VHH binders against q75qn6r703to848. Designs and how they scored, part 3

Target 1, 146 residues: q75qn6r703to848
Amino acid sequence: KPSMIQENLFIGGGLAARSIYTLQHLGITHVLCLCANEIGQSDTQYPDLFEYQNFSITDDEDSNIESIFQEALDFIKHGEETGGKILVHCFEGRSRSATVVLAYLMLQKKLTLLEAWSKLRKVHRRAQPNDGFARILINLDKKCHG

## First folded at step 1 (VHH)

Design e09 (framework vhh_etentamig_d1)
Fold by ESMFold2-Fast, scan of step 1:
Structure e09 (fold): chain B 146 residues (1-146), chain A 121 residues (1-121)
Amino acid sequence: as target 1 above (146 residues)
Amino acid sequence: EVQLLESGGGLVQPGGSLRLSCAASGFTFSDYAMSWVRQAPGKGPEWVSGISGSGGKTYYADSVKGRFTISRDNSKNTLYLQMNSLRAEDTAVYYCARIPKYGTSWYELSRGQGTLVTVSS
């Protein structure tokens, strides 16, 4: 089941993203996938039901997840502006999806990393960016608030 | 520079068939998933079909399942859409679109110039 971060934003793993009836009952209209390489979602799946944005980011400390932040956040913003609800997911719902959600809360909602992390952990205890992604978020926090 | 050129559209009677082609250049065709998107008069764009870079996976909108077949020839950098049992509601400009390696939504796809399909008597 996806975790609700705010009324229009959810986080989950691959299983949550495949639970079509659950997504429809939650009112989710937009799906942001960060693990298309692992679950075969590099193509659109159900475009009559949902709008998709698919990325193939590896969950490695050397992965350049920073390069997709702008496009990912623009997709979330588009979903919000159209009155929709967005699911952000990766394979396990731990590292990649958590990193993008944290970046969104920091850049768009103007929270500090500590505030964003506290908000996310309260509803999604599995959140754990890898050390490389954590470093990216710390540097982002310094640029926005340090 | 990425170039996509659609062809094969025309006027067809209901129940007829058409085969659309998309010639791609300026990128490594086999590395990218491709799709067909259509836009009917007075409507927004509607995703029709998608195919993986290898051709091993295909996807269809419910409105065209069982009637349309997407395929590709990576040796010729060409995408195809075989359209059978055409209906008046299939009338639209059809666009070939490249799905980026790292991400896509059908509404944000880059498109070619399009080819007009008119189903009428």
Scores: ipSAE 0.000, ipTM 0.146, lowest interface PAE 14.9, mean pLDDT 81

Design e10 (framework vhh_etentamig_d1)
Fold by ESMFold2-Fast, scan of step 1:
Structure e10 (fold): chain B 146 residues (1-146), chain A 126 residues (1-126)
Amino acid sequence: as target 1 above (146 residues)
Amino acid sequence: EVQLLESGGGLVQPGGSLRLSCAASGFTFSRYAMSWVRQAPGKGPEWVSGISSSGGSTYYADSVKGRFTISRDNSKNTLYLQMNSLRAEDTAVYYCAKFDTYGEYPYSLTHAFDVRGQGTLVTVSS
């Protein structure tokens, strides 16, 4: 089952994204996938039920996840503005999806990284950005909050 | 060998206060950001508060902001947590934590936090 970060924002793994009945029951309308190359997201999409944004980011310390932050956050904002609910997911629901959620909380909700991390960990214990992604978030925190 | 020895826990009534201490040894304490992490019965670890290596910056979880104060004395290699206005939900074992990854930040976004102490139990009940 996806973890609820706030009323309109959920996080999960590939299994959560494939649980179509659960997504509909929760009122999810938008699905942001960060592991499209790993799960063949095009083959698991239900476009009559959800809007999708797909990225292929590897869960490696050297992956440039920061390059997709703007598009990912724009998609989340679009979902919010249409009165929808968004699921952010990757393969394991641990690193890539956690990183994007943290970036969203920092850039859109104006939280510090620490505040965002505390909020996410309270509802999703699996959240664990890899060391490279953690470094990106820490650098983002310095730029936004000193 | 990193050693962290927590003390100061105990039984207190709601609204009460406690001051926790952590005696650090085996590393250059003044060069590392430090944190307090707690674990309530049946729950996972929760980061509570952190302090920069110099003590110039402090950070708090939303659940404790305004009630807890973190401080350090680099001359004594000691970390402190002053806990005021305690609530039943503050009941937990409190651990002193050192983070090697991203030492300027007093929290870990990875599982690479270093909790060496036995912890100190804080029970808030009436």
Scores: ipSAE 0.014, ipTM 0.271, lowest interface PAE 7.0, mean pLDDT 83

Design e11 (framework vhh_etentamig_d1)
Fold by ESMFold2-Fast, scan of step 1:
Structure e11 (fold): chain B 146 residues (1-146), chain A 124 residues (1-124)
Amino acid sequence: as target 1 above (146 residues)
Amino acid sequence: EVQLLESGGGLVQPGGSLRLSCAASGFTFSTYAMSWVRQAPGKGPEWVSGISGSGYSTYYADSVKGRFTISRDNSKNTLYLQMNSLRAEDTAVYYCTKGQYRVTIKGPTYYDYRGQGTLVTVSS
């Protein structure tokens, strides 16, 4: 079951992304996948139902997840501009998807990391970026609000 | 086994155009960001352009912006680079690369595979 962060933005794991019925019932139109290699996700799965953006990011402290922030946030913005709703997901819905959502809230919604974290964890209790991703977000917070 | 095969390189006059192709196999092409990287004689590798798995986002090095266009056809597992207004300084071996992550505007952050390359020579 995807968690609703705001009216047009949802977070989940791989199981949430597999339920076409649930996605359509929620009005989701755009799917941002961060674990495409792990689940064999393709941009062409259901093109009449959803638009896709697929990344293959490993959930490791050394992964350069920050390199996809701009592209991921551009995709979320595209979904918003078309009046759609976006699901951001990874395999477990814990680290990679949480990191991208936090980056979105910080860069696009101008929240501090603490504000973004509080907002996300209120609706999605399992959110926990790995230590490497946490360091990336802390550095981002210092650049935006330092 | 991941395989990347570049083609389309050759000798071209300054101001001319070339279209490079990269045929990909051994992985789900549409799920990976792809990039073009070039290496000129006597120089290190330079990231040229990157494209997302869907093709939604494209990025270019300042040296090629406005002249080169990256694209992909996921139905054919093929990456393209349209090169217009070619200059002598574009002379290089061009490689397509499979990434795990988006290529940054300043260069690739990570890629796990590179093809054999295709030579582009811009003669005066």
Scores: ipSAE 0.000, ipTM 0.158, lowest interface PAE 15.0, mean pLDDT 81

Design e12 (framework vhh_etentamig_d1)
Fold by ESMFold2-Fast, scan of step 1:
Structure e12 (fold): chain B 146 residues (1-146), chain A 123 residues (1-123)
Amino acid sequence: as target 1 above (146 residues)
Amino acid sequence: EVQLLESGGGLVQPGGSLRLSCAASGFTFSNYWMSWVRQAPGKGPEWVSGISGSGGTTYYADSVKGRFTISRDNSKNTLYLQMNSLRAEDTAVYYCAKLGSDYYTKPTLGHYRGQGTLVTVSS
């Protein structure tokens, strides 16, 4: 089961993304996958039910996750503008999906990293960006808020 | 065709050590997360450990954390599991697993490949 960050934004792991009936019940219409290469996710899995955006980012401190932030956030915004709800997921629902959600809260919702982190951890206790991703988010926070 | 060949299992006494190996072929090894999964007699499969394509990120089941170390050598297309302080409860067939499009109900479990290697911890 995905965790609800706000009415139109959810986070989860691979198992949450595969729970099709749960996603439909929650009104999810858009699925953002950050681990496509690992789980073989494609745009054609359930095309009549969901719109997909797929990225293949490894959960490593040296992964170039910041390179996909703008495209990922544009997809979330697209889902919001169409009146839909978005699931952001990776394999474990711990690092990559948490990092993208934090970036979204900071860049689109104008929260500080501490505010975004507090909001996310309250609903999704397994959230923990790896040390490299944490550094990216700290640097993002400095550029946006200090 | 994806091929995974596990080796290194055997009989050891409690407190002993074993090193398992998995030789991979048929795919770009360094691009994929790899896992070790075990199945004890009469039980379902249990995820043991996972490692990222680069080797920079590792995860362990609570039952093995601090005793087992997962590693890989991408130049040799080989995955390893160093097993220390072995217990009778570690007795199982160990499988090397590549993540696939349709994996088990647990998010950290991958697609089974190969015959596995038997580890028996007994005195």
Scores: ipSAE 0.000, ipTM 0.158, lowest interface PAE 13.3, mean pLDDT 82

Design e13 (framework vhh_etentamig_d1)
Fold by ESMFold2-Fast, scan of step 1:
Structure e13 (fold): chain B 146 residues (1-146), chain A 124 residues (1-124)
Amino acid sequence: as target 1 above (146 residues)
Amino acid sequence: EVQLLESGGGLVQPGGSLRLSCAASGFTFKSYAMSWVRQAPGKGPEWVSGISTSGGSTYYADSVKGRFTISRDNSKNTLYLQMNSLRAEDTAVYYCARDLSYWETYGSPKFDYRGQGTLVTVSS
């Protein structure tokens, strides 16, 4: 089941992304996938029902997740501007999706990392960026929010 | 229908003060970062100040830093700009805007203007 961060933004794992009925019931229109290389033919995408943006990011400390921030956040912004609701997901719903959601809350909603982290953890307790991603977010917080 | 209604502009002497207000409706105000943007006659828009969704973080253009204070009341869906020590170069139409921009290196500033603006004239 996806966790609702705000009225138009949800986070989840691969199982949540496969629950088409649940996505439609929640009014989700846009799906941002961070684990495309881990999704097989067992996972179905319905482009007639949802808009998709797919990235292949590995969940390790050396992965360059920062390289996709601009495009990922632009997709979330596009979904918001069209009156839609967005699901951000990865395979486990723990590290990659949490990192992108935190970056979005910091860069677009102008929250500090502490504020963004508090907001996310209240609704999605399994959120845990890996140590490399946490370092990226801490450095981002220093640059953007001083 | 998204609506932003600015008010509080007027004629003021150099060194004077004004408080601008922006009443928001038709969207979940508390979920959006907000900004004030101004436009002097014949010039493009200039970003003035920004505020986080909670109001806990505020940001200012160098031209207004130390003189202007941005704030918000999420219970009233209202954005404010307190302008002190006004200068002739502050003369402009002031717009409140939903801030859809990223700060720093991740994208360009993007503001969603829904209001008519409020004119501020600083002149002796």
Scores: ipSAE 0.006, ipTM 0.326, lowest interface PAE 10.7, mean pLDDT 84

Design e14 (framework vhh_etentamig_d1)
Fold by ESMFold2-Fast, scan of step 1:
Structure e14 (fold): chain B 146 residues (1-146), chain A 125 residues (1-125)
Amino acid sequence: as target 1 above (146 residues)
Amino acid sequence: EVQLLESGGGLVQPGGSLRLSCAASGFTFSSYDMSWVRQAPGKGPEWVSGISGSGGHTYYADSVKGRFTISRDNSKNTLYLQMNSLRAEDTAVYYCAKVYKGYSTHFKYPEYQYRGQGTLVTVSS
């Protein structure tokens, strides 16, 4: 099941994107997938029900997840501005999706990493960016939030 | 009115190169993933390559990976396919394809909303 971070933002794993009834029940309108190649996301899309943004990011310490931040955050912002609700997901709902959500909370909502992390962990205990992604977020916090 | 116009096809020897172009109009080009699809004589269409709306992500069929490069210029509403190390089996009509809203080019057979008229690529001695 997707976890609600805030009224319009949800996080989940690979099965979350395929739980169409659950997504509709929650009012989700936008789906941001970070593991598209890994789960064959395009085969299970419902474009008349949801707007999609798909990325294929490997969950490893050397993966350049930072390269997709701008496009991912723009998609979340677009969903917000249209009055929609966004699901951010990856395969496990643990590392990649957590990293993008944390970056969004820091860059768009102006939270510190500590504030963003506390907000996310309160509703989604599974959240655990890998060490490489954690380093990216720490560096982002130092640069933008003190 | 969506229009897609391919160009750049021709006759080339095995090992040669060609660059295909697709001029797009009638829609917000940067908002859509785009694909190249080819169809050889007597065969069904085969997805070749895809690119995200921003150009930040590119995808390739196994048969062309490492040889072909997809790119786009959103300021000119133009899609490109750079084809290197061409083989006889690359002989086909190449179509520019607008991906249906909400679909990704991350998979073999994405849904296409529109295709252009095509440009013929012949790889022969």
Scores: ipSAE 0.000, ipTM 0.122, lowest interface PAE 15.4, mean pLDDT 82

Design e15 (framework vhh_etentamig_d1)
Fold by ESMFold2-Fast, scan of step 1:
Structure e15 (fold): chain B 146 residues (1-146), chain A 123 residues (1-123)
Amino acid sequence: as target 1 above (146 residues)
Amino acid sequence: EVQLLESGGGLVQPGGSLRLSCAASGLTFSSYAMSWVRQAPGKGPEWVSGISGRGGSTYYADSVKGRFTISRDNSKNTLYLQMNSLRAEDTAVYYCAKEGYPDYTFGSLYTSRGQGTLVTVSS
């Protein structure tokens, strides 16, 4: 089962993303995938049921995850504006998806990193950006909030 | 320390069957969902199948649905993958993977996996 961050935003791993019944039961309409290269691109198997946005970001400290933040957040905003619900997922639901959710909370919801992290960890204990992604989020926090 | 040991791989002809096993130690096996992940030569890893800690829920990639069956024996700390109607594209190293949660909510190639067992499907 995906974890609910807010009424219209969920986070999960690859198995959560493949559970079509669960996604439909939760009312999810938009799927943001960060691990398309790892799952063989099967993230577009149900295009009549879900709108997809796919990225291939490796879960390592040197990955340029910040390069996709704007496009990922625009996709989440689009889903919200259409009255839909969005699942943000990667393969394990731990690092890449957590990083994008934290960036969303900081940039669109105007939370500090500490506030965003507290909110995410209460509902999704597995959240753990890798050290490189954590550094990106800390730098983002300094730029947005001093 | 979690240890996973896969076995049962080998050479099989198209249309044949094979059963993989994964012996687990260093964990409370029934408390964790388990997965099978494969990596074909020159390809990235592909999640194949998963099973909840008690075995009540099973999940499959579309590429193997109807052909493969995942199961577990918690009394033996062993995970199985029954592979039927094998195809050349099933050729890969198959890995047993422990998931980070006690239920089958999240698959994870990066939590814990074994050394793998090679399955070759050719005539």
Scores: ipSAE 0.000, ipTM 0.123, lowest interface PAE 16.1, mean pLDDT 80

Design e16 (framework vhh_etentamig_d1)
Fold by ESMFold2-Fast, scan of step 1:
Structure e16 (fold): chain B 146 residues (1-146), chain A 125 residues (1-125)
Amino acid sequence: as target 1 above (146 residues)
Amino acid sequence: EVQLLESGGGLVQPGGSLRLSCAASGFTFSYYAMSWVRQAPGKGPEWVSGISGSGGNTYYADSVKGRFTISRDNSKNTLYLQMNSLRAEDTAVYYCAKTSKWGTLYKYEGPLDSRGQGTLVTVSS
């Protein structure tokens, strides 16, 4: 089951994204996929029912996840502005999706990395950005908050 | 059984220096990031400094940056905190903590009373 970070923002894994019943029950309208390269999109997406934004980011310390932050955050904002609810997901719901949610909380909600991390971990205990992604978030925190 | 034993605390005058040590046992020391966390009288725990398993990366709270230096000796399973230019506000019980690779991301994880006995540092004239 997806974890609720805030009223209009959820985090989960690939299993959550495949459950049309779960998505409809929670009122999800927008799905942000970070693992398009690892799943059969045509077999797991319902474009007639939900709006999708797809990225192919590998869960690797060398992956440039920072390059998609702005576009991902714009998609979340669009979903919120239309009165919708957004699911951010990757394959395991552990690293890639957690990293994007943390970036959203830091850049749009103006939280420090520690505040964002505390908020996310309270509702989603499996959150664990890989070492490269954590470094990106720490550097982002320094740029935004010193 | 993970064991952490802090030492080196004491009474020191403002502007003085002190070196804290933490002897670690019961785990492969070089595999884990380590931190110093302090708790001042009547206050909650505050993360002070962190060091990666290899010692290649160090991290500091803004309140101590430029005054404190964290280091480790993996051959001796020992963590150190060199404290210079001490201030009354540095008065606290200092705890050695085994932390994740994320260092500062876990600075509020776990209760301090489960981390070891701590060592008291009092900065007073």
Scores: ipSAE 0.000, ipTM 0.097, lowest interface PAE 19.0, mean pLDDT 81

Design f01 (framework vhh_6fv0_2)
Fold by ESMFold2-Fast, scan of step 1:
Structure f01 (fold): chain B 146 residues (1-146), chain A 122 residues (1-122)
Amino acid sequence: as target 1 above (146 residues)
Amino acid sequence: QVQLQESGGGLVQPGGSLRLSCAASGFTFSSYAMYWVRQAPEKGLEWVSTINTGGGSTYYKDSVKGRFTVSRDNAKNTLYLQMNSLKPEDAAQYYCAKGYDYKTLPYGYESRGQGTQVTVSS
């Protein structure tokens, strides 16, 4: 099942994203996918039911996930402004989706990395950005808070 | 192995002052930004302050700005937090933390001792 970070924002893995019943029951309207090419997502998307934003980011320390932050956060904001609910997901629900959620909490909600991490881990224990993504988040924290 | 030892907490009345210290060992202190974080009963960890490697840049949580001053002595491997005009909402367990590198995000590091308790009551 997807983890609820706030009333309108959820995090999960690929299995959470393909359960139409669960998505509709939770009222999810927007799905942000960070692993589109990796999981063969075209076979499990339902564009008649949900609005999608798709990225192909590998879960690797060398991947520049920061390059998609603005577009990803704009999509989350769009979903919020239309009265919808957003699922942020990747293949395992551990690294890529956690990183984007942390960036959202830091940049849109103005939390520090410590505050964002504490909030996310409380509801989603499997959250674990890879070492490269952790470095990106730490550098983001330094730019915003020291 | 990172070792951080906080001290200087205690009981103070509203409007009072306390100076917290953190003695650091097990890493090159002057190479890392340092943080003060706190946790009040039934609340999560809250960021309070950041100081850069040289001490020339400092950042504060909005609610403590103008009242708290963070500083460091790199020759002594010691971090300080001067707290003035203390309010009841400042009552918490205070911890110092080494600036996160990608191996020491909160989920995996042993950078918390017992902290130092700050109580503000009249």
Scores: ipSAE 0.000, ipTM 0.131, lowest interface PAE 15.3, mean pLDDT 80

Design f02 (framework vhh_6fv0_2)
Fold by ESMFold2-Fast, scan of step 1:
Structure f02 (fold): chain B 146 residues (1-146), chain A 122 residues (1-122)
Amino acid sequence: as target 1 above (146 residues)
Amino acid sequence: QVQLQESGGGLVQPGGSLRLSCAASGFTFSNYWMYWVRQAPEKGLEWVSTISSGGGSTYYKDSVKGRFTVSRDNAKNTLYLQMNSLKPEDAAQYYCARESLYTKYGFPTDYRGQGTQVTVSS
């Protein structure tokens, strides 16, 4: 049910995060949640099965999602380095999770925003950062690539 | 359906002022961040300014800071650019654009208007 962006990185919504059988079948070991307060998720939800990083970011244009990028990307990197697979999710799998995935592809994998967007959109067509988050990504792209 | 129409350009002397307007239609203007971008005849498209959907956040190219002011009137579906202390280097076709991740014009905007010409000459 989660969309596979690359071998070790998946994106989805809240329902995907609750589908424990599916997560185990896919080999997911790390769950990055961006909507913890909305879905009642915590870092103790399934601690014997997964490592968690939980954030409560609102899906609105003035939300400072950039403030959690470093910690979120460090969590993804940790999961990769331990040979695991990571699910990045928010409530709908549309804006917040897409934004973090795009930031990861740009900062960690050195893609331009256009390259990252093309890669994500191809496998996850509902991806649509809100306009405030899009502006953050555009400014990040300009800083990294001119 | 989405339309953006710029106006207010013209010929002005160095140090002069112009106020550009952009009339938006075919979408919920108040939900979108808006851009001003410009292009001189021999140059690529250049970002000038950005304004948030509610108008609370504004951003400017370094060379226009303190001289240009972007604003919007969501009730009138109109975007503005007040340009003061104009320099010869500001001469360009000015476009307003709606922000999105789709790259239609080499910027992450999905629509832009026909533009309005700004000429700075003695």
Scores: ipSAE 0.011, ipTM 0.157, lowest interface PAE 9.1, mean pLDDT 83

